VH-VL binders against q978t4. Designs and how they scored, part 4

Target 1, 133 residues: q978t4
Amino acid sequence: MFDGSDLKNLFSLDGFLKTIQFEPEYIREGEISIIVPLRNNLLRIGEIMNGGAVMAISDAIGGLSAMTYPGIVNQVTVSFNTEFMRPIAKGPVRFISRVDRIGKSIAYVEVLVYDGENLLSSKSTGVYFLYRS

## First folded at step 1 (VH-VL)

Design n2 (framework fv_rolinsatamab)
Fold by ESMFold2-Fast, scan of step 1:
Structure n2 (fold): chain C 133 residues (1-133), chain A 120 residues (1-120), chain B 107 residues (1-107)
Amino acid sequence: as target 1 above (133 residues)
Amino acid sequence: EVQLVQSGAEVKKPGSSVKVSCKASGYTFTSYYMHWVRQAPGQGLEWIGEINPSGGSTNYNQKFKDRATLTVDKSTSTAYMELSSLRSEDTAVYYCARGGYYDYDAMDYWGQGTLVTVSS
Amino acid sequence: DIQMTQSPSSVSASVGDRVTITCKASQDISSYVAWYQQKPGKSPKLLIYAASSLQSGVPSRFSDSGSGTDFTLTISSLQPEDFATYFCQQYYSYPLTFGGGTKVEIK
């Protein structure tokens, strides 16, 4: 089964994501939750979280949540859309990805992002192409 | 090399205020949080708060929020901690410390400390 | 506030001894713990953060373990320069909090 060690290893192999510290809260089939401390390297002007960082982390966790299903060995993003509802000025930041539908070759995923006060700050929807063993 | 150099020891009377400075060098001042931590004689460490030098935003320990004020002067790469309404219990060594790399609030470099003595 | 409880408060040890210091958080802090060394009259020095991430320049005889609420700092073979007070610190939530410290004294 896909676990926290697998998740940390996959982030460490990515040139951008390896710079991001996080801890898994839970991993289950079709759903991943992680906590990300909000440090200076993730901030834009105005001391709020960089929108690109929100999107990159959401995209990564979205695709990886599809890999929690048996037989899925890889995935690539087909499309990704993010709605920014609130600025994130307070960490730690919680990212929750859930697979809405797992198909033969496509997964539909949503990712919800909560700030340090547990306020919903961002919602993403993603479509991922799946590779099977 | 990274250096944090603090102002010298202070002796203050109860009810007064003290302002401690911390001059940073050897790194980009606005790229790291600055924390303030105190240590009473023979006691443990107590976190006062943090400031982001880039925008000036602060987070305080609620115990100190009404008395402590953290500020920075970007032109001189200097952080300041002001503590008002001093009591004898505020006698302590006050440290500035740089927040760590990669989203950690671990403090990787510390100033030498400033002894503040509050006595009549 | 998250309370960090260290034990023991002090330990007497000899060069070459294995020293173990325990830190317990009042709630789950995942791996968001750092360890510091402080010598008399000196500032604290960061040893380890985020469980298992050894700060640059820190000797390999220092290691930590644990997650959730129970954390341990181990010095595998105590050296003369290791006689100091050690503190754990959580950075999972505000306010940041420290353990009460463990003094490692020469025997």
Scores: ipSAE 0.000, ipTM 0.523, lowest interface PAE 15.6, mean pLDDT 85

Design n3 (framework fv_rolinsatamab)
Fold by ESMFold2-Fast, scan of step 1:
Structure n3 (fold): chain C 133 residues (1-133), chain A 119 residues (1-119), chain B 107 residues (1-107)
Amino acid sequence: as target 1 above (133 residues)
Amino acid sequence: EVQLVQSGAEVKKPGSSVKVSCKASGYTFTSYWMHWVRQAPGQGLEWIGEINPSGGSTNYNQKFKDRATLTVDKSTSTAYMELSSLRSEDTAVYYCARELLYDSYFDYWGQGTLVTVSS
Amino acid sequence: DIQMTQSPSSVSASVGDRVTITCKASQGISSWVAWYQQKPGKSPKLLIYAASSLQSGVPSRFSDSGSGTDFTLTISSLQPEDFATYFCQQYNSYPYTFGGGTKVEIK
């Protein structure tokens, strides 16, 4: 079963994502929640979380939530859209990815991001191509 | 199974304080914000405030900020709401409620604690 | 504070009736509305959140619509167990606020 150690290992193998410190909150089939401290490398001017960082982390856990299903060995993003609703000035930041539907070759995923005040700050929808063993 | 079990009914004098408890079980207590909501007899719901059991951070409805104190005891998975300087209009059923999916709507509620303020 | 105005305050209905409850926010709240059912002597029960997501175990006869400031909860064919008080709640902004409630009572 895909677990928190698997998630940390997969982030560590990525040149960009390995710079991001996080802790898994829970992992279930079709759903991943992580907590990300708001560190300097994730901030832009004004001490607000970088929008590109929000998108990159959301995209990563979106695809990885599809890999919580048996037999899925890899995934690549086909389409990804993010709506920024509120600035994130206070951490830690919670990212929740949920697979809305998993098909034979495609997963449809939603990612919700909450700031340290527990306010919904962004929402992403993603479509991922799946590789099966 | 997720359960929120509250302390029993209280009768208090005007000017006193009341402290209501809410014991959580069946989930990781520190992973969900806990809210407090009251309902005066025959009336609507009124939000008092919220607490993050993990760090203890709180947000209050300004109407209650000077009188309400929300705390938690992580060792017993118990949340507390203390309301001071009680008035007759504070007579209500007080609920604890768990936040669903990190949005501020509430999937599980305690059974409620009736607090009656009378002389 | 965002005021949630709920109407009607009560409605008398028969089993099989379509019941519509409305909720108006004093300012825009997008889709950030939840609906609750409360039976006498019981705690509120979550029915619908995010203006379309039905809570697990809630019958499909419950639905909602609306965006911005005007929202409705519909019970398409009222059942005996549906006689209760219904509340809307906005969670767009602090402080979170509820409507005054609509009591659905038997004719």
Scores: ipSAE 0.000, ipTM 0.514, lowest interface PAE 14.5, mean pLDDT 85

Design n4 (framework fv_rolinsatamab)
Fold by ESMFold2-Fast, scan of step 1:
Structure n4 (fold): chain C 133 residues (1-133), chain A 119 residues (1-119), chain B 107 residues (1-107)
Amino acid sequence: as target 1 above (133 residues)
Amino acid sequence: EVQLVQSGAEVKKPGSSVKVSCKASGYTFTGYYMHWVRQAPGQGLEWIGEINPNSGGTNYNQKFKDRATLTVDKSTSTAYMELSSLRSEDTAVYYCARDFGSTWEFDYWGQGTLVTVSS
Amino acid sequence: DIQMTQSPSSVSASVGDRVTITCKASQGISSWVAWYQQKPGKSPKLLIYAASSLQSGVPSRFSDSGSGTDFTLTISSLQPEDFATYFCQQANSFPLTFGGGTKVEIK
């Protein structure tokens, strides 16, 4: 099954995502959790996490959580929406992606982001097109 | 287990070129960036550049940009570093190193290749 | 380029001693610092990465502290296998740069 090494590999091959330091917490079929240190390169003015960084990481693990299912060889984001509920000023930041529904050609995914105080700080919903073997 | 095995020591004359190989095994070669770092006698470590084995995309230290060429052969899971216009100050041990988690920190290193440049 | 200034260049120590090595970046690098151990004739080995995360298989006596420009590597109780040269590396921006190294020698 898709493991933490696979997840790190996939981030490393992306020009933007390779700059994101993280550690996988767990990977299950349909669900990925990662821990991201809140480093200065992820902060915007005001010493809070960059919203673009939250979206980029959420989108990446959202699509990758669909790839935890057998036979899914790739995915492409069709639509993605993020609700920012609270600023993230304290790390480490936990990102939890889970597949709400997986179909033949599409997956519906949600991503929940918690700050260092374990407070829910953002929620994303995404739709991904799936490529099968 | 992860292994990076480099080619053997070389003795070169000034003005020539050297090509060092680094054969990877024990992991998905195209999944991790490969970096090259050298260590001259009596000096510290010096970064040469990186290559994405999947795309062939490279980034170089400006100091080496005109002389270093990084390539890969996916079929043999081998990375190469070629350095041209060799000078005596290029005498060093050259290492390939795997990028840990795409964070520009290196979890596995080759054993090193000594390149001696002498007249 | 970001310069990494490492001190001391060498330290003589006995088994059981606490050893502290410092590293100063010429510009802010947040927590983007890695620490390596190198024994004579061997390649460097990653000890610490990513905001003081200890690499798998590295003993807990190794620890890192600092952020911004000033960083330290501490060996809480030196063991025989710890006599080596230690290097810091910034992972904040290209070109990647290393400290000059600190040789930990037996007394």
Scores: ipSAE 0.000, ipTM 0.528, lowest interface PAE 14.7, mean pLDDT 86

Design n5 (framework fv_rolinsatamab)
Fold by ESMFold2-Fast, scan of step 1:
Structure n5 (fold): chain C 133 residues (1-133), chain A 121 residues (1-121), chain B 107 residues (1-107)
Amino acid sequence: as target 1 above (133 residues)
Amino acid sequence: EVQLVQSGAEVKKPGSSVKVSCKASGYTFTSYYMHWVRQAPGQGLEWIGEINPSGGSTNYNQKFKDRATLTVDKSTSTAYMELSSLRSEDTAVYYCARSDYDWGQDAFDIWGQGTLVTVSS
Amino acid sequence: DIQMTQSPSSVSASVGDRVTITCKASQGISNYVAWYQQKPGKSPKLLIYAASSLQSGVPSRFSDSGSGTDFTLTISSLQPEDFATYFCQQSYSTPWTFGGGTKVEIK
């Protein structure tokens, strides 16, 4: 069972992601939601969330949402695209990743990001290569 | 032993500025946020701001943003808070305090001893 | 900003009493709450963080409960060294905010 403790552990092993304070909101097969407080280490000039941080977090939970399925032991990003719709000036920031399609070797994922006022602020689509036991 | 040691008490006139230091020892200075919190006599705690000593990035409470400046000197593991345009209402004990930034919890586990700043004519 | 409201502002208690302090957040903060003890002339001391994680060296008579918006600190059997002011703090989002404090006084 892939749970919040697993998610915390995986973030802690990554050089960038370990700096990100977050709490799992829920984890289900094919879907992960996390809440990220908007702290200064995630801000760029203008007190708006760093676009690179949005992409890095989105990419991470996108791939990890594929690992919520039985038998998938690892994943690697093949392609990733982000649309920035609104600046994120208010936290906490909610990231929701959903697997649109899970295949034998490939997962198609979308990630939606909402600011502290629940406004949709970015959308990502990702393709991940899957490793199975 | 992990410690934060602050500079001594200050008496300032209205309109002046004060700069308080906080020297860290016993841990890796750049691995924790440094915070500044004040407490007026007999009152509660009020957060002023935080600094990441690694990169020097800061975040301020809006109430203090125009008057507070947080800096660090990594070579001496020392954090500084400067507060300008002092008023009598700024009379308080000013604390530095450390927090971890990982794992969704930011609690102030180590505190300096406090610096009393008195603003009086 | 997230407002933290503590009650009561003061309580008179005797050694051996059970003391309960309540803290309410103006919005959901999950488990991002910490509790501090402050004795006169001293800096605050962290007691509890991250929903019931007791800080090293803190006696087991201190416990907390709650999630979301309503939080409680309990001292199961008050000792002489526990007469102090207690503060809650939310660590959910900046600016970090504290409750107004609860002074536990000798009866």
Scores: ipSAE 0.007, ipTM 0.549, lowest interface PAE 13.1, mean pLDDT 87

Design n6 (framework fv_rolinsatamab)
Fold by ESMFold2-Fast, scan of step 1:
Structure n6 (fold): chain C 133 residues (1-133), chain A 118 residues (1-118), chain B 107 residues (1-107)
Amino acid sequence: as target 1 above (133 residues)
Amino acid sequence: EVQLVQSGAEVKKPGSSVKVSCKASGYTFTSYYMHWVRQAPGQGLEWIGEINPSGGYTNYNQKFKDRATLTVDKSTSTAYMELSSLRSEDTAVYYCARWGTDYYFDYWGQGTLVTVSS
Amino acid sequence: DIQMTQSPSSVSASVGDRVTITCKASQDISTYVAWYQQKPGKSPKLLIYAASSLQSGVPSRFSDSGSGTDFTLTISSLQPEDFATYFCQQYDSYPLTFGGGTKVEIK
């Protein structure tokens, strides 16, 4: 019963993630969507979103989407891969994390990132180890 | 011109509830979080909670979680704070405040004095 | 919860004086502190945020410094309109917390 309050609290406790302004769009079992304003601290040269920021936010909500399932109390990333399809020059940026498979000890997750014009700009796949109560 | 206009002063008895309104104008209501903060007479500021007017997401200070309820009416661009089980120590000025993109309160309502007395 | 300890609780000053207000966080909050001014009978007004950024329309005599746990608000040359109560606020983590306030009153 992971909700928006949990998501906001977890971001606030992390060293890098607490610098990220975001708004939960929805949270469901196995799926999280957030909206991130494209602020200057997230930009690289050329006024394009920093690829490292895209990866960090995607990794974070990827793991947290696994925690929307009952009994899962923590997770850690085992592997993570990101494909950059388009530069993100306009915000706000939407991140959608979906659990493709939830196992006993492992979750397989994909994260889709859309720019301010709703163009698919990045796709990540992640594997997360799960801790249960 | 951004404005947050709150409802008028209230006098309540212990054990009752109060509902304060905050009408927003001059900006897109759903684009900014609305927070509620109180100030007891002659004392400091205490954060109650926040609401996202777009999705209705709320987050509360644990001290108020069981008594405070934050809601919005998008059709009238109005935010509400309801506080139940009132005690004398709830006597305070209650403010609504808009949360800017940079994590600060850029505009505040004028405040609503809630007096709890028998 | 992060406790914000503000000092002094009050200070008596004259026009033209330099006034310094201190705010201490119970744990490291980096630069995530904002400062507010409140005049009697009025709501608080944002003065400074992110421990350095001056809100538009705020006079340049207001400045702040600090990072980590120790922060200061400085008014370089106090003006008649500056007699007010000042509050610091951390926004590093929830719940949001404020200092106890510093009343700047005329001598």
Scores: ipSAE 0.006, ipTM 0.532, lowest interface PAE 13.2, mean pLDDT 84

Design n7 (framework fv_rolinsatamab)
Fold by ESMFold2-Fast, scan of step 1:
Structure n7 (fold): chain C 133 residues (1-133), chain A 123 residues (1-123), chain B 107 residues (1-107)
Amino acid sequence: as target 1 above (133 residues)
Amino acid sequence: EVQLVQSGAEVKKPGSSVKVSCKASGYTFTDYYMHWVRQAPGQGLEWIGEINPSGGSTNYNQKFKDRATLTVDKSTSTAYMELSSLRSEDTAVYYCARYPDYYGSGDYGMDVWGQGTLVTVSS
Amino acid sequence: DIQMTQSPSSVSASVGDRVTITCKASQGISSWVAWYQQKPGKSPKLLIYAASSLQSGVPSRFSDSGSGTDFTLTISSLQPEDFATYFCQQANSFPLTFGGGTKVEIK
């Protein structure tokens, strides 16, 4: 089973993601929730969260949520789209990724991001290619 | 040395307002959020709200939203909490405290506190 | 609002005792809990934040554990200066909320 230790390890191996502090809130088959404190390295001008950081974290946990299924050993992003609904000025920031559909070779995923006031701030949809054992 | 110094005790009548000040020194005022917390006699701690001194943005506990106003004066490194429509249950010690979670250290938690201001509401 | 339920409300202890204080959140807060100490007539003092980081100058006899909804503050060998009221606080979401406090009294 894919767990919080696996998430921490995978983030630590990535050049960008290793700079991101987070804690897993829960991990289930097809769904991951993490809490990210809003540190200075994640802010853009105007003291709001960097859109690129929102996208990078969303992309990462989107793909990793597909790996919570048995037999999925790796994944790569095929396409990714983010809609920014609200600026994020308050942390901690919650990212929830959910697999909408898992096929034999591809997964369709959505990621919802909530600010420190629990306001929905962005939504991403992603398509991931799956590697199976 | 980092410190927060608050204004002195106040005695107010029901229905009036009170404005408590909190003067910061020993750090860059705009690098930290300022939070306000109260404690009624013999009771626990209750969060009122926060202000970002850099931009003046505020966030309030809904319980206090219509009565509390948080402001700052950057030229004097002073934060203010005004509470209107005072009731006897507003009798409490009011604290300001700095919060580094959104600036600088990346820590969460109120690491430096003012000495507290006793506000007594009596008729 | 996230409710923080703290127990016990008071405990009587002697110097050298191990004291444990528990705090339960009404929903998951990951590790976003901070602990404060308050002595009579004084402001609260931050002891621990991020459920593992000891504040500078705080003795190593203070430690915490827990994640999700259940958290514990432990004082491994109570000293005279530790007689105080202790509060937990969740930092997961607004409004920030505190536990009801635990008074550690001398026996």
Scores: ipSAE 0.005, ipTM 0.537, lowest interface PAE 13.9, mean pLDDT 85

Design n8 (framework fv_rolinsatamab)
Fold by ESMFold2-Fast, scan of step 1:
Structure n8 (fold): chain C 133 residues (1-133), chain A 119 residues (1-119), chain B 107 residues (1-107)
Amino acid sequence: as target 1 above (133 residues)
Amino acid sequence: EVQLVQSGAEVKKPGSSVKVSCKASGGTFSSYAMHWVRQAPGQGLEWIGEIIPIFGTANYNQKFKDRATLTVDKSTSTAYMELSSLRSEDTAVYYCARELYSSGPFDYWGQGTLVTVSS
Amino acid sequence: DIQMTQSPSSVSASVGDRVTITCKASQGISSWVAWYQQKPGKSPKLLIYAASSLQSGVPSRFSDSGSGTDFTLTISSLQPEDFATYFCQQADSFPYTFGGGTKVEIK
């Protein structure tokens, strides 16, 4: 139901996320992995990935991983926290979101980000409100 | 596999209108923006506009905004381009193409529809 | 509108040759360029996008480089099936615009 084409379309319709090039690596119930090339538009001073870009992509993929479950038609972020452990200077960058718990109205999600050398560079935790049809 | 199949060639008189169809099969029709691009004989590619089926919104190249109308019929997974007030300069092959993502490339193209405008 | 200037307009080459095609944008477009191959009577085929992402099924002899305003498509060892017209396209802003094309023809 919710596939790589849906994921790309949802990014393309968002004002900020449409600037982000990516390829889905896999989509499973409760888990999404994407690969993001580290392009110049995602870099901050010092030639490392912009922390705001890391947060925005992590937030987006986190919420969308909840939509891989049947009957969930939308979601909005209630709270989001990111811990930056290492600077990202090499791409491509892998974002993996996992739903830790899905309830009737709330999903708890974690997002792990790995740099081009497969080093864990950030971890986010998010809480999302769910809309059901 | 995604396929885009366009309607057949048309011969039109100056001042008339033409409506070209593009039927998508395979994949999710509403998930992608559909674009229209033309190519005059022996010339390069010219972008006409896009339509985003999920929202029903269209964006046009200003050169074509007053004459082009882009629509979709989601029930038949078909996109349409209508071009009015045809001139001889509009003689071209018209393509529909799917955009992989915003600021992205056109990953699948229709076979093209030749529109000839002559007296 | 962003103008894409492509050169050369044509090049005569032999199988095994290295072919280089250049594309210049009238203003900065970051890495938002795509390259297409078109054979006579056929639709364009996507080769490369976002300055290095090779489309699935495209041979590794195709590569690109550049950012900002100057971009290059390289075919490292030309094969018989590579004789075609090549186009660059910017996807930075609307309207999307294409280069004038480069015809790669047999010597």
Scores: ipSAE 0.006, ipTM 0.519, lowest interface PAE 14.8, mean pLDDT 85

Design n9 (framework fv_rolinsatamab)
Fold by ESMFold2-Fast, scan of step 1:
Structure n9 (fold): chain C 133 residues (1-133), chain A 121 residues (1-121), chain B 107 residues (1-107)
Amino acid sequence: as target 1 above (133 residues)
Amino acid sequence: EVQLVQSGAEVKKPGSSVKVSCKASGYTFTSYYMHWVRQAPGQGLEWIGEINPSGGSTNYNQKFKDRATLTVDKSTSTAYMELSSLRSEDTAVYYCARGETLGYYYYMDVWGQGTLVTVSS
Amino acid sequence: DIQMTQSPSSVSASVGDRVTITCKASQSISSYVAWYQQKPGKSPKLLIYAASSLQSGVPSRFSDSGSGTDFTLTISSLQPEDFATYFCQQYYSTPLTFGGGTKVEIK
């Protein structure tokens, strides 16, 4: 079963994601929630969260949420779209990914991002190609 | 079997505080949000707020933010709602309810039996 | 805050009748609406969520439709156990808000 240690290990293997501190809140079949402190390395000009960081973290946990299903051993992003609804100026930042549909070879995923005041700040929709054992 | 069991009815004086408990069983307590909703006699439902049992983060309806405090005890899988500065208008049945997590979008799939709080002199 | 306006406030019906309850949101909430049934002295029970997803154990005579701002709950053939109050709830944004309720009464 994919757990918090697996999630931390996978982030540590990525050159960019390994710079991101986070704690898993929960991991369920088809859903991952993490908390990310809003540290200086994630900020852009204006003291708000970097949009690229929001996208990178959302993409990562989006694909990984598909791997919470039995028999799925890897995934690759086919397409990813993010809508930024408000700036994130206060942390910690909560990222929640949920698989909307799991198919034989494709997963459809949404990722919602909340700022430190629990306001919805971005929404992503991702399509991931799945590899099965 | 997933269950939420709440504490018993309370009778309180105006100006006092009440603390209602909600004991969860049959699921992983930290994997779901806990919501609090009240219903005045013969009236509709009013959302008070939510708490994430994993991290303890809360989000309140602004109407209750200054008086309501939501907490959890992970060791006993129990959620608490404390409401201070009670008024007669706070007389209601208070419910805890488990939130299915679709991000910020929660519907409540399991409800406690309710706790009647009566505020009277 | 998103306001949920529910109609009618009450309806008198007989067993076997088709009952329709309407819920209108003050702004678009996509399909993020849930429906609850509440019997006197009992807690609400989840019936339906998100675009006709029927909660496990809920009879197929319950269905919903709508998206955006206009939503309906339909009971296709009312049974004796269906006499209750029904509430809609948006879960698109906080604060979560409920409709005023519709009491389905014996005619």
Scores: ipSAE 0.000, ipTM 0.515, lowest interface PAE 13.9, mean pLDDT 85

Design o1 (framework fv_ontamalimab)
Fold by ESMFold2-Fast, scan of step 1:
Structure o1 (fold): chain C 133 residues (1-133), chain A 119 residues (1-119), chain B 112 residues (1-112)
Amino acid sequence: as target 1 above (133 residues)
Amino acid sequence: QVQLVQSGAEVKKPGASVKVSCKASGYTFTSYGINWVRQAPGQGLEWMGWISAYNGNTNYAQKVQGRVTMTADTSTSTAYMDLRSLRSDDTAVYYCARDRGYSYGYDYWGQGTTVTVSS
Amino acid sequence: DIVMTQTPLSLSVTPGQPASISCKSSQSLLHSDGKTYLYWYLQKPGQPPQLLIYEVSNRFSGVPDRFSGSGSGTDFTLKISRVEAEDVGIYYCMQSIQLPLTFGQGTKVEIK
């Protein structure tokens, strides 16, 4: 059910996320991977990716990975934590979200971010409240 | 189904160059990287480098730096490895392999291209 | 470069018997994300390598449950609970925690 067109549409509804150019790499039940070009609007001083952008994109696909399951119509972030391990100076940037556990009303999610050389640059863990049909 | 199909065997003289192709199908080509790995007769696997099919960014192993160029043609879903100034110790089977860019490593490999460098 | 060392370099196994291959890295493959970036590949005669195990202990799609991976830090083991004829080939461990990606020297598994 949930595909790359759905993902593009959902990003377009958010004030910040609609400014993000990206391509879906794959979407499957419980996992989403996207590739994001490292454009100037995502850079901070020092020519590295803005940490706020990393967090916002990671949070978005984290929650959306829960929506790949049947019957889940929406989600809201309960808690989200990001570890920054390496600055991102080269794109494109790969974001991979995976649902570690999906319950009736809560999803536990991990998001990994890799730079243009496939080096792991950040890890996020998120908890999302789920709305079902 | 995911497939990587490589060009046929090559026989070259020392000092020549060789260009090996790797045609991808069954997935979105621009969403994955391509690694090149070689194997000399009776020897193990040696990583040569990586290219992003999305933007063309490359990273080459130090041993072949300056002699290798990797490219990707998104219109034909084909990656290429061009190795110059060939020596007898470049004789090997050359593989392309799809890079997931995370904990899964290389998942799908081409069938290999034998390159023989001799007089 | 991270050096990957495999032991033994060759094994001759009676069909149905177990086999065990060791892989040691020159530095820890445990990342600060809590994951260990170690893989096992099988290269059958005349074929390209195929992925067996990723992230130390996870079987890749289609890989039989007779294959299992274990270990942590710098010491890793691949076990085959009962070796079949189709399991003959050369087994390689690989690390991807840093570039360049490096492989072990390979372990040849043969049937007696």
Scores: ipSAE 0.000, ipTM 0.517, lowest interface PAE 13.9, mean pLDDT 85

